# Ledger of designs, part 14: VHH binders against Profilin-1 (pfn-1)

Target 1, 132 residues: Profilin-1 (pfn-1), of Caenorhabditis elegans (q9xw16)
Amino acid sequence: MSGWNAYIDTMTAAAPSIKRCAIVGAADGSVWARTEADNVFKASEEELKTFVALFNDVTQVPAKGADIEGVHYVVPRTEESLIFGKKENTGFFAVKTKSAVLIAVYEGPNEVAAQVRKAVESMQTYLNNAGY

## First folded at step 14 (VHH)

Design we4 (from wc3 with S54A)
Fold by OpenDDE, second read of step 14:
Structure we4 (fold): chain B 132 residues (1-132), chain A 123 residues (1-123)
Amino acid sequence: as target 1 above (132 residues)
Amino acid sequence: QVQLQESGGGLVQPGGSLRLSCAASGFTFSTYDMYWVRQAPEKGLEWVSTISYAGSNTYYKDSVKGRFTVSRDNAKNTLYLQMNSLKPEDAAQYYCAKWYDILTGSFGEFDYRGQGTQVTVSS
């Protein structure tokens, strides 16, 4: 688990507008690592279980939106392994790897969102290549 | 077009200080997270520091924590890097960047960095 914290640190360093982020199991939403302290990622186990299941059929997610940390986001975009949620000046990017889901909640303008996406996608690629 | 111009480098003795500046133009500076990266001779590019668009969050490479401070003045479209207690291993060409992939060492599709400023640390 400690190793996964390093990936959290890397993502936050890569995209400092990330407020909170987590790495969770793709199968069950179990938390492998998350931001803590003042920026604790607060999604419940039940919520995460529901959230990761969205990747089973992302096509339905835009119509329903997605909830993270008790906050409802509209979902303007989905891809096979990506869910983008938005709420005012905040949003999230969630990407799925072979075995994990990376979730990054951010705050900032659209330009920042683009940087956050690239950061999580880069991590996605890295983890996939590493077999995770 | 995106333009970044680094300055402030120079020759200092170990333990010395430098303050780097990066003048940005051609994009809405205040809406982008910014990065400092460096490249030492015969070494690859390495991430040094990142600062959020509003300047509220800063991150540093472990080896520079406590010594380097990144800041920005969005009104002046300028990024800064205060480098204190410089070490020989800090010697490198320093670049500011609009984007940098810490994992791959890439600037992305486009090379959004300046020409760099040389930092030399020697007795």
Scores: ipSAE 0.880, ipTM 0.932, lowest interface PAE 0.5, mean pLDDT 94

Design we6 (from wc3 with E109D)
Fold by OpenDDE, look of step 14:
Structure we6 (fold): chain B 132 residues (1-132), chain A 123 residues (1-123)
Amino acid sequence: as target 1 above (132 residues)
Amino acid sequence: QVQLQESGGGLVQPGGSLRLSCAASGFTFSTYDMYWVRQAPEKGLEWVSTISYSGSNTYYKDSVKGRFTVSRDNAKNTLYLQMNSLKPEDAAQYYCAKWYDILTGSFGDFDYRGQGTQVTVSS
């Protein structure tokens, strides 16, 4: 287990409505860490490569949506380092750090989504401050 | 107005048990993940446990795993923390919250917690 697994554990503990999450390289979508076992993050390398590339121009993402783990999400909004997707009672938050993309897939009401966002953004801030 | 009220604390001997409760009002309790945190004397706040809005997922601080159990009754707007095999190091003021940043050890902008309930463990 890499040191990055600790950050996965931290995010899931911080927001227990996260179902699956991953830390991937911002440049190529390579998986640094992910939830496993019953909550295995299932996105393929090819999918992740495409996903992280969305951050090159987030303004176009709401028009086309985003795919994670073979699931297509509507993207209501984006920020420079944030992509937010929704599908029924599920969604994802993806945030970009200096060198990584954090992806958290969650299930629950909008109130839970807000908590998940806070957890992911907190991790984003932490990693950025750490140089990652 | 959001209100959280913790109860169930008290004095127990090492190895004893307590069951904490947190009564929630002023918000849709069933739609929020909930947190237990504690603050020991002259120490900072520390995360203890988190439970998902539906109760399907639970997480614990390593030092309390196997001893503490978080649960909730959404119909009663109540959060619980069953504490077994209590140790002196578990002595603290225990709080329930709608949010706690376990990375920074802070409630952040969402400092919604109750007055807390005191847990004392002494022989």
Scores: ipSAE 0.872, ipTM 0.926, lowest interface PAE 0.5, mean pLDDT 94

Design we8 (from wc3 with T28S)
Fold by OpenDDE, second read of step 14:
Structure we8 (fold): chain B 132 residues (1-132), chain A 123 residues (1-123)
Amino acid sequence: as target 1 above (132 residues)
Amino acid sequence: QVQLQESGGGLVQPGGSLRLSCAASGFSFSTYDMYWVRQAPEKGLEWVSTISYSGSNTYYKDSVKGRFTVSRDNAKNTLYLQMNSLKPEDAAQYYCAKWYDILTGSFGEFDYRGQGTQVTVSS
């Protein structure tokens, strides 16, 4: 689990507009690592279980939105392994790897969102290549 | 078009200080996270520091923590890197970037960096 914290640190360093982020199991939403302290990722186990299940059929997610940390986001975009949520000047990117879901909650303009996406997708690629 | 121009490099003795600047134009500077990266001779590009678009969050490579400080003036479209207690291993060409992939050590599809400014640390 300590190793996964390093990936959290990497993502936040890569995209400093990330406010909170987590790495969770794709199968059950179990938390492998998350931002803590003042930026604790607060999604519940039940919420994460529901959230990761969205990747089973992302096509329905835009119509329903997605909830993270008790906040409801509209979902302007989904891909097979990506869910993009937005709420005012905040949003999240969630990407699925072979075994995990990376969730990054960010605050900032759309330009920052693009950078956050790149960082999360880069991590996705890295982890996939590593077998995770 | 995106333009980044680094300055402030030079020759300093170990323990010395430099303040790098990066003048940005051609894009909405204040809406982007910005990066400092460096490349030493015979080494690859390495991430040095990142600052959020608002300046509220900063991150540093472990080896420069406590010595380097990244900041920005969005009104002036300028990124800064205050480098204190410089070490020989800090010698490198320093670049500011609109994007840098810390994991891959790349600028992505496009090279979003300037020409760089040379930092030399020698007795």
Scores: ipSAE 0.879, ipTM 0.929, lowest interface PAE 0.5, mean pLDDT 94

## First folded at step 15 (VHH)

Design uf34 (from ue4 with G56K)
Fold by ESMFold2, look of step 17:
Structure uf34 (fold): chain B 132 residues (1-132), chain A 123 residues (1-123)
Amino acid sequence: as target 1 above (132 residues)
Amino acid sequence: QVQLVESGGGMVQPGGSLRLSCAASGFTFSSYAMSWVRRAPGKGPEWVSYISGSGKSTHYADSVKGRFTISRDNAKNTLYLQMNSLKPEDTALYYCAVGGPQPPPLKGEDDYWGQGTQVTVSS
């Protein structure tokens, strides 16, 4: 029983447009927690290792895009600890802390994207303040 | 539904070895990283080690690096910790947990730990 599941639950409750969500190790992309059951987050460990390495130089990511769950997203912009991806009416936000990367995949228009971003950044801020 | 059962603790002399086991059930074991965490009397939890779901990536706290080896057998849903060159400072209750280093509790959330397995290193 992972204490990281509470973070998953908090993010999905704060932004119901999140359809799938995961928390992975920043060093290796290993899965610490994820949505399960009807909304299984299905990225492979190999894919997640490649994904978290994008945070090593976020400035290069808009040119390449990003892949999550076998889906290629365009990346319109990044910040040092945040990657935003879009594909049609879906997207993701990923934020990095010292120890982890929090990933939320959502569906919906621009209005829900801001809600999703706030949900993941709230958890990022809490972890950063605690040294995680 | 998730169940983790630790075993293999005991009393050993300094310099000795022990192998801890953690039997897991109620989830897709191979999909998740697993950790060992320890709690010495009067101290909070200290993360010891974690291993990725596939077993290909391992991580250790500086205090145990080179002495402890984490491993897993995904066919048996079992996590292991081989502890060599044990020191009195390693004395603690040892727990396994799902995921990497355990996060701080969210506001209003309790910090739950099971029974663990006791390791005592003493002359």
Scores: ipSAE 0.740, ipTM 0.878, lowest interface PAE 1.0, mean pLDDT 90
Fold by OpenDDE, look of step 17:
Structure uf34 (fold): chain B 132 residues (1-132), chain A 123 residues (1-123)
Amino acid sequence: as target 1 above (132 residues)
Amino acid sequence: QVQLVESGGGMVQPGGSLRLSCAASGFTFSSYAMSWVRRAPGKGPEWVSYISGSGKSTHYADSVKGRFTISRDNAKNTLYLQMNSLKPEDTALYYCAVGGPQPPPLKGEDDYWGQGTQVTVSS
């Protein structure tokens, strides 16, 4: 669909446990790319606007959690450019680049989380190095 | 399949105005941000502006702030770029693209832009 879709494909290929994935604008939560077809990432623009704003003060996020696609996740901890959440056998990793937020929603045992994190952080590093 | 068709380009004198349009099809238009990008002769692509899916948020490159206005009509699946106070430096082939500022290309991947519309600003 777009150049950004190639990055979605790269992350999902690197971590098969990723069910849905999106690249959104860090400034406004606008959707730049997302998984489609059987695994459509369905977060609304308004929800994403709220979500990306969490990165303005990540230290407060564990206390309140985070919502993606109408689902509330517990956030065990955060890093400066990383928010990850958990709910039962699902979770998400969200990383912030210079201009974007990469969001990966995954399903599986806790052991798959490491691979998902690696996938999104690898992409984060790539995009940051490219100035994005 | 995604299709983007740009139009509205032309030749104008410095200080003139043009309105570009981009007709989009093959995807849920309103679900995605849309961008304008341009390629001047001998230069790489330059991101110009993007607008969120709802149209509530707009962003501009510093080079066009205050002169260009991006907008969209989701009912018509159409993206617009109103260009005022045009300068010779604005001369380029203008493309519309899905998403925000366009990413670095990955090997084997296309940009998925349209054919572009030529804008020439010259006295």
Scores: ipSAE 0.908, ipTM 0.944, lowest interface PAE 0.4, mean pLDDT 95

Design vf2 (from ve2 with E103S)
Fold by ESMFold2, look of step 17:
Structure vf2 (fold): chain B 132 residues (1-132), chain A 123 residues (1-123)
Amino acid sequence: as target 1 above (132 residues)
Amino acid sequence: EVQLVESGGGLVQAGGSLRLFCAASGFTFSDYSMAWLRQAPGKRREWVALISYAGDYDYADSVKDRFTISRDNAKNTVSLQMNSLKPEDTAIYFCAAFDSFDSGDSTYDYDYWGQGTQVTVSS
């Protein structure tokens, strides 16, 4: 067991609207853990390498959007270490820690977005404090 | 003080076209990402199109290649060109604004809404 799958479980339990999520290396997009089985997080290694590089300058992201699992998301807002994307009734939050990027793809009405953000930010804070 | 005012709705035959406009006032329009949403009777309000403050855009799959969103920051407007309309496009269409620079906003929901404009597509 990698030990990282427990963090996947923690995020999905904290926000049931999260349908797929992953923890990937911030430098190269390598998958440390992801949702599996019936809800596989399907992003390719090439796509994840491109995705994590967006954190090199988040202010450039709203002009071009972000692609995850072959889906284009419009990015209406970013913050220092956070990217928020939307497509129809789905969206994602991604946050960067010292060593990783946490990605959560959710479905639901607009009000669930805040819960998803809080779940990933709580894990971001925890991992940063743990040195990751 | 803040207003979003939709116009351009109406009755149109299937296969026809309409152009919706949304005029914005009372806020710094260029700091906002703008969306069109719609609500048909008995259905949940659904996202139709979104254009970021910086120019990226996309559409719901059901309207892709038929609808075009655009914005004019000089006139504080966003528009939706709707071609090849189908009866299932019948809905109230809402303009909505999302503050792209409000770092204190933890809701991540639209800040302002218009009252909507009715689009009815007859078979």
Scores: ipSAE 0.744, ipTM 0.883, lowest interface PAE 0.8, mean pLDDT 91
Fold by OpenDDE, look of step 17:
Structure vf2 (fold): chain B 132 residues (1-132), chain A 123 residues (1-123)
Amino acid sequence: as target 1 above (132 residues)
Amino acid sequence: EVQLVESGGGLVQAGGSLRLFCAASGFTFSDYSMAWLRQAPGKRREWVALISYAGDYDYADSVKDRFTISRDNAKNTVSLQMNSLKPEDTAIYFCAAFDSFDSGDSTYDYDYWGQGTQVTVSS
Protein backbone atom coordinates (compact mmCIF):
# COMPACT_ATOMS: atom_id res chain seq x y z
CA MET B 1 0.00 0.00 0.00
CA SER B 2 1.44 3.31 -1.10
CA GLY B 3 1.40 6.42 1.01
CA TRP B 4 -1.31 7.79 -1.24
CA ASN B 5 -3.73 5.10 -0.12
CA ALA B 6 -3.69 6.65 3.32
CA TYR B 7 -5.08 9.84 1.84
CA ILE B 8 -7.89 7.89 0.22
CA ASP B 9 -8.71 6.41 3.61
CA THR B 10 -8.64 9.85 5.20
CA MET B 11 -11.14 11.28 2.72
CA THR B 12 -13.51 8.34 2.88
CA ALA B 13 -13.42 8.41 6.67
CA ALA B 14 -14.16 12.13 6.71
CA ALA B 15 -17.20 11.76 4.46
CA PRO B 16 -19.05 8.44 4.72
CA SER B 17 -21.20 9.28 1.70
CA ILE B 18 -18.15 8.97 -0.53
CA LYS B 19 -18.50 5.70 -2.38
CA ARG B 20 -15.47 5.82 -4.60
CA CYS B 21 -12.40 8.00 -4.55
CA ALA B 22 -9.21 8.49 -6.50
CA ILE B 23 -6.04 10.52 -6.52
CA VAL B 24 -4.66 10.98 -10.00
CA GLY B 25 -1.91 12.90 -11.69
CA ALA B 26 -3.04 16.32 -12.83
CA ALA B 27 -0.87 16.15 -15.93
CA ASP B 28 -1.92 12.81 -17.37
CA GLY B 29 -4.64 11.29 -15.22
CA SER B 30 -2.44 8.46 -14.00
CA VAL B 31 -3.86 6.76 -10.93
CA TRP B 32 -1.82 7.26 -7.77
CA ALA B 33 -4.40 5.74 -5.46
CA ARG B 34 -8.03 4.71 -5.50
CA THR B 35 -10.68 2.97 -3.51
CA GLU B 36 -10.67 -0.78 -4.07
CA ALA B 37 -12.44 -3.96 -3.02
CA ASP B 38 -16.21 -3.41 -3.04
CA ASN B 39 -15.86 0.24 -4.00
CA VAL B 40 -13.38 0.14 -6.84
CA PHE B 41 -12.93 3.40 -8.69
CA LYS B 42 -13.20 2.22 -12.29
CA ALA B 43 -12.42 5.17 -14.49
CA SER B 44 -10.19 4.26 -17.42
CA GLU B 45 -6.87 5.87 -18.16
CA GLU B 46 -8.28 7.53 -21.26
CA GLU B 47 -11.23 8.85 -19.36
CA LEU B 48 -9.07 10.23 -16.58
CA LYS B 49 -6.76 11.86 -19.06
CA THR B 50 -9.74 13.66 -20.51
CA PHE B 51 -11.13 14.46 -17.08
CA VAL B 52 -8.03 16.10 -15.65
CA ALA B 53 -7.75 18.20 -18.79
CA LEU B 54 -11.05 19.81 -17.83
CA PHE B 55 -9.13 21.84 -15.27
CA ASN B 56 -7.32 23.63 -18.07
CA ASP B 57 -10.50 25.67 -18.45
CA VAL B 58 -13.17 24.91 -15.91
CA THR B 59 -15.45 27.62 -17.31
CA GLN B 60 -16.21 25.39 -20.28
CA VAL B 61 -17.11 22.31 -18.27
CA PRO B 62 -20.74 23.24 -17.45
CA ALA B 63 -21.48 23.34 -21.18
CA LYS B 64 -20.32 19.79 -21.76
CA GLY B 65 -20.44 18.08 -18.39
CA ALA B 66 -17.99 15.48 -17.20
CA ASP B 67 -17.73 11.73 -17.55
CA ILE B 68 -16.46 9.51 -14.75
CA GLU B 69 -16.53 5.72 -14.83
CA GLY B 70 -18.64 5.83 -17.96
CA VAL B 71 -21.27 7.95 -16.28
CA HIS B 72 -22.15 11.42 -17.48
CA TYR B 73 -22.60 14.13 -14.88
CA VAL B 74 -24.09 17.53 -15.35
CA VAL B 75 -21.75 20.12 -13.91
CA PRO B 76 -23.75 22.98 -12.46
CA ARG B 77 -20.85 24.54 -10.58
CA THR B 78 -17.14 25.08 -11.06
CA GLU B 79 -14.45 27.06 -9.33
CA GLU B 80 -10.84 27.62 -10.29
CA SER B 81 -9.74 24.31 -8.83
CA LEU B 82 -13.07 22.57 -8.32
CA ILE B 83 -15.60 20.73 -10.46
CA PHE B 84 -18.93 19.66 -9.03
CA GLY B 85 -21.13 17.18 -10.86
CA LYS B 86 -24.66 15.93 -10.24
CA LYS B 87 -26.67 12.90 -11.32
CA GLU B 88 -29.83 11.85 -9.50
CA ASN B 89 -28.85 10.99 -5.93
CA THR B 90 -25.18 10.90 -6.82
CA GLY B 91 -22.49 13.39 -7.60
CA PHE B 92 -18.81 14.07 -7.50
CA PHE B 93 -16.33 16.62 -6.33
CA ALA B 94 -13.04 16.97 -8.10
CA VAL B 95 -10.38 19.32 -6.83
CA LYS B 96 -6.99 20.12 -8.24
CA THR B 97 -3.76 20.44 -6.29
CA LYS B 98 -0.35 21.48 -7.57
CA SER B 99 0.23 18.08 -9.13
CA ALA B 100 -2.87 15.97 -8.51
CA VAL B 101 -6.60 15.78 -8.98
CA LEU B 102 -8.72 14.37 -6.18
CA ILE B 103 -12.00 12.80 -7.25
CA ALA B 104 -14.74 11.76 -4.86
CA VAL B 105 -17.95 10.15 -6.07
CA TYR B 106 -20.71 10.26 -3.49
CA GLU B 107 -24.21 8.96 -3.05
CA GLY B 108 -26.96 10.66 -1.11
CA PRO B 109 -29.21 13.69 -0.93
CA ASN B 110 -27.91 17.17 -1.61
CA GLU B 111 -27.19 17.83 2.06
CA VAL B 112 -24.32 15.34 2.08
CA ALA B 113 -22.46 17.26 -0.61
CA ALA B 114 -21.10 19.83 1.81
CA GLN B 115 -19.33 17.17 3.84
CA VAL B 116 -17.87 15.61 0.72
CA ARG B 117 -16.54 18.94 -0.47
CA LYS B 118 -15.02 19.64 2.92
CA ALA B 119 -13.27 16.28 2.89
CA VAL B 120 -11.69 16.72 -0.53
CA GLU B 121 -10.79 20.37 0.04
CA SER B 122 -9.15 19.52 3.35
CA MET B 123 -7.02 16.98 1.54
CA GLN B 124 -6.39 19.50 -1.22
CA THR B 125 -5.04 21.98 1.31
CA TYR B 126 -2.91 19.35 3.00
CA LEU B 127 -1.37 18.14 -0.25
CA ASN B 128 -0.76 21.65 -1.52
CA ASN B 129 1.09 22.51 1.68
CA ALA B 130 3.12 19.35 1.28
CA GLY B 131 4.12 20.41 -2.21
CA TYR B 132 1.84 18.08 -4.13
CA GLU A 1 -39.74 38.58 -5.48
CA VAL A 2 -38.43 35.25 -6.73
CA GLN A 3 -41.01 33.09 -8.45
CA LEU A 4 -41.05 29.79 -10.27
CA VAL A 5 -44.42 28.99 -11.78
CA GLU A 6 -45.07 25.59 -13.30
CA SER A 7 -47.74 24.95 -15.90
CA GLY A 8 -48.80 22.28 -18.37
CA GLY A 9 -49.74 19.52 -15.98
CA GLY A 10 -52.97 17.57 -16.16
CA LEU A 11 -54.58 14.24 -16.84
CA VAL A 12 -53.37 12.16 -19.75
CA GLN A 13 -53.73 8.57 -20.88
CA ALA A 14 -50.82 6.17 -20.84
CA GLY A 15 -48.71 6.63 -23.93
CA GLY A 16 -49.70 10.26 -24.16
CA SER A 17 -47.62 13.39 -23.95
CA LEU A 18 -47.46 16.53 -21.86
CA ARG A 19 -45.22 19.54 -21.93
CA LEU A 20 -44.45 21.25 -18.66
CA PHE A 21 -43.26 24.81 -18.44
CA CYS A 22 -41.62 26.74 -15.67
CA ALA A 23 -41.55 30.51 -15.80
CA ALA A 24 -38.91 32.17 -13.67
CA SER A 25 -38.77 35.71 -12.37
CA GLY A 26 -37.02 37.74 -9.72
CA PHE A 27 -33.52 36.40 -10.28
CA THR A 28 -30.89 36.18 -13.02
CA PHE A 29 -32.18 33.09 -14.75
CA SER A 30 -29.12 32.61 -16.93
CA ASP A 31 -26.91 32.14 -13.87
CA TYR A 32 -28.90 29.17 -12.64
CA SER A 33 -29.03 25.54 -13.56
CA MET A 34 -32.60 24.31 -13.70
CA ALA A 35 -34.06 21.01 -12.63
CA TRP A 36 -37.29 19.09 -12.67
CA LEU A 37 -38.11 16.88 -9.74
CA ARG A 38 -41.22 14.90 -8.96
CA GLN A 39 -42.93 13.43 -5.95
CA ALA A 40 -45.45 10.63 -6.18
CA PRO A 41 -47.88 9.86 -3.34
CA GLY A 42 -46.11 8.11 -0.50
CA LYS A 43 -42.73 8.35 -2.23
CA ARG A 44 -39.71 10.53 -1.80
CA ARG A 45 -39.04 13.41 -4.10
CA GLU A 46 -36.89 12.21 -6.96
CA TRP A 47 -34.65 13.83 -9.49
CA VAL A 48 -36.02 13.86 -13.03
CA ALA A 49 -33.82 16.09 -15.14
CA LEU A 50 -31.19 18.79 -14.84
CA ILE A 51 -29.93 21.33 -17.32
CA SER A 52 -26.92 23.44 -16.47
CA TYR A 53 -26.81 27.16 -16.94
CA ALA A 54 -24.60 26.44 -19.92
CA GLY A 55 -26.99 23.96 -21.52
CA ASP A 56 -25.68 20.50 -20.69
CA TYR A 57 -28.37 18.15 -19.46
CA ASP A 58 -29.11 14.71 -18.09
CA TYR A 59 -32.05 12.58 -16.98
CA ALA A 60 -33.04 10.02 -14.44
CA ASP A 61 -32.81 6.53 -15.90
CA SER A 62 -36.54 6.06 -15.47
CA VAL A 63 -37.35 8.89 -17.86
CA LYS A 64 -34.41 8.79 -20.21
CA ASP A 65 -35.36 8.76 -23.90
CA ARG A 66 -38.91 9.75 -23.01
CA PHE A 67 -38.44 13.16 -21.45
CA THR A 68 -36.63 16.18 -22.83
CA ILE A 69 -35.51 19.16 -20.78
CA SER A 70 -34.80 22.49 -22.43
CA ARG A 71 -34.39 26.09 -21.45
CA ASP A 72 -34.97 29.47 -23.04
CA ASN A 73 -32.90 32.14 -21.40
CA ALA A 74 -34.56 34.86 -23.45
CA LYS A 75 -37.91 33.94 -21.96
CA ASN A 76 -36.67 32.80 -18.55
CA THR A 77 -38.31 29.43 -18.99
CA VAL A 78 -37.43 25.79 -18.61
CA SER A 79 -39.57 23.09 -20.13
CA LEU A 80 -40.02 19.35 -19.85
CA GLN A 81 -41.42 17.50 -22.82
CA MET A 82 -42.83 14.23 -21.55
CA ASN A 83 -43.58 11.55 -24.12
CA SER A 84 -44.71 7.95 -23.78
CA LEU A 85 -46.07 8.69 -20.34
CA LYS A 86 -46.68 5.83 -17.94
CA PRO A 87 -48.87 5.53 -14.85
CA GLU A 88 -45.71 5.47 -12.74
CA ASP A 89 -44.96 8.99 -13.99
CA THR A 90 -47.91 10.24 -11.96
CA ALA A 91 -46.60 12.81 -9.51
CA ILE A 92 -46.36 16.44 -8.61
CA TYR A 93 -43.64 17.92 -10.77
CA PHE A 94 -41.50 20.70 -9.37
CA CYS A 95 -39.26 23.17 -11.06
CA ALA A 96 -36.14 24.10 -9.10
CA ALA A 97 -33.24 26.49 -9.59
CA PHE A 98 -29.62 25.90 -8.61
CA ASP A 99 -27.22 28.83 -8.32
CA SER A 100 -24.25 27.92 -10.46
CA PHE A 101 -22.06 30.67 -9.07
CA ASP A 102 -22.68 30.24 -5.37
CA SER A 103 -19.41 29.36 -3.67
CA GLY A 104 -21.07 28.59 -0.36
CA ASP A 105 -19.44 25.75 1.51
CA SER A 106 -22.58 24.49 3.21
CA THR A 107 -25.29 24.67 0.58
CA TYR A 108 -25.61 22.40 -2.41
CA ASP A 109 -29.35 22.33 -2.60
CA TYR A 110 -31.73 24.07 -4.92
CA ASP A 111 -32.21 27.71 -4.06
CA TYR A 112 -35.69 28.22 -5.44
CA TRP A 113 -38.72 25.98 -5.91
CA GLY A 114 -42.00 26.18 -7.71
CA GLN A 115 -45.26 25.13 -6.12
CA GLY A 116 -45.51 22.13 -8.41
CA THR A 117 -47.92 20.94 -11.07
CA GLN A 118 -49.90 17.72 -10.93
CA VAL A 119 -49.34 15.15 -13.64
CA THR A 120 -51.69 12.18 -13.68
CA VAL A 121 -51.28 9.34 -16.13
CA SER A 122 -54.19 6.95 -16.33
CA SER A 123 -53.97 3.35 -17.44
Scores: ipSAE 0.880, ipTM 0.930, lowest interface PAE 0.4, mean pLDDT 94

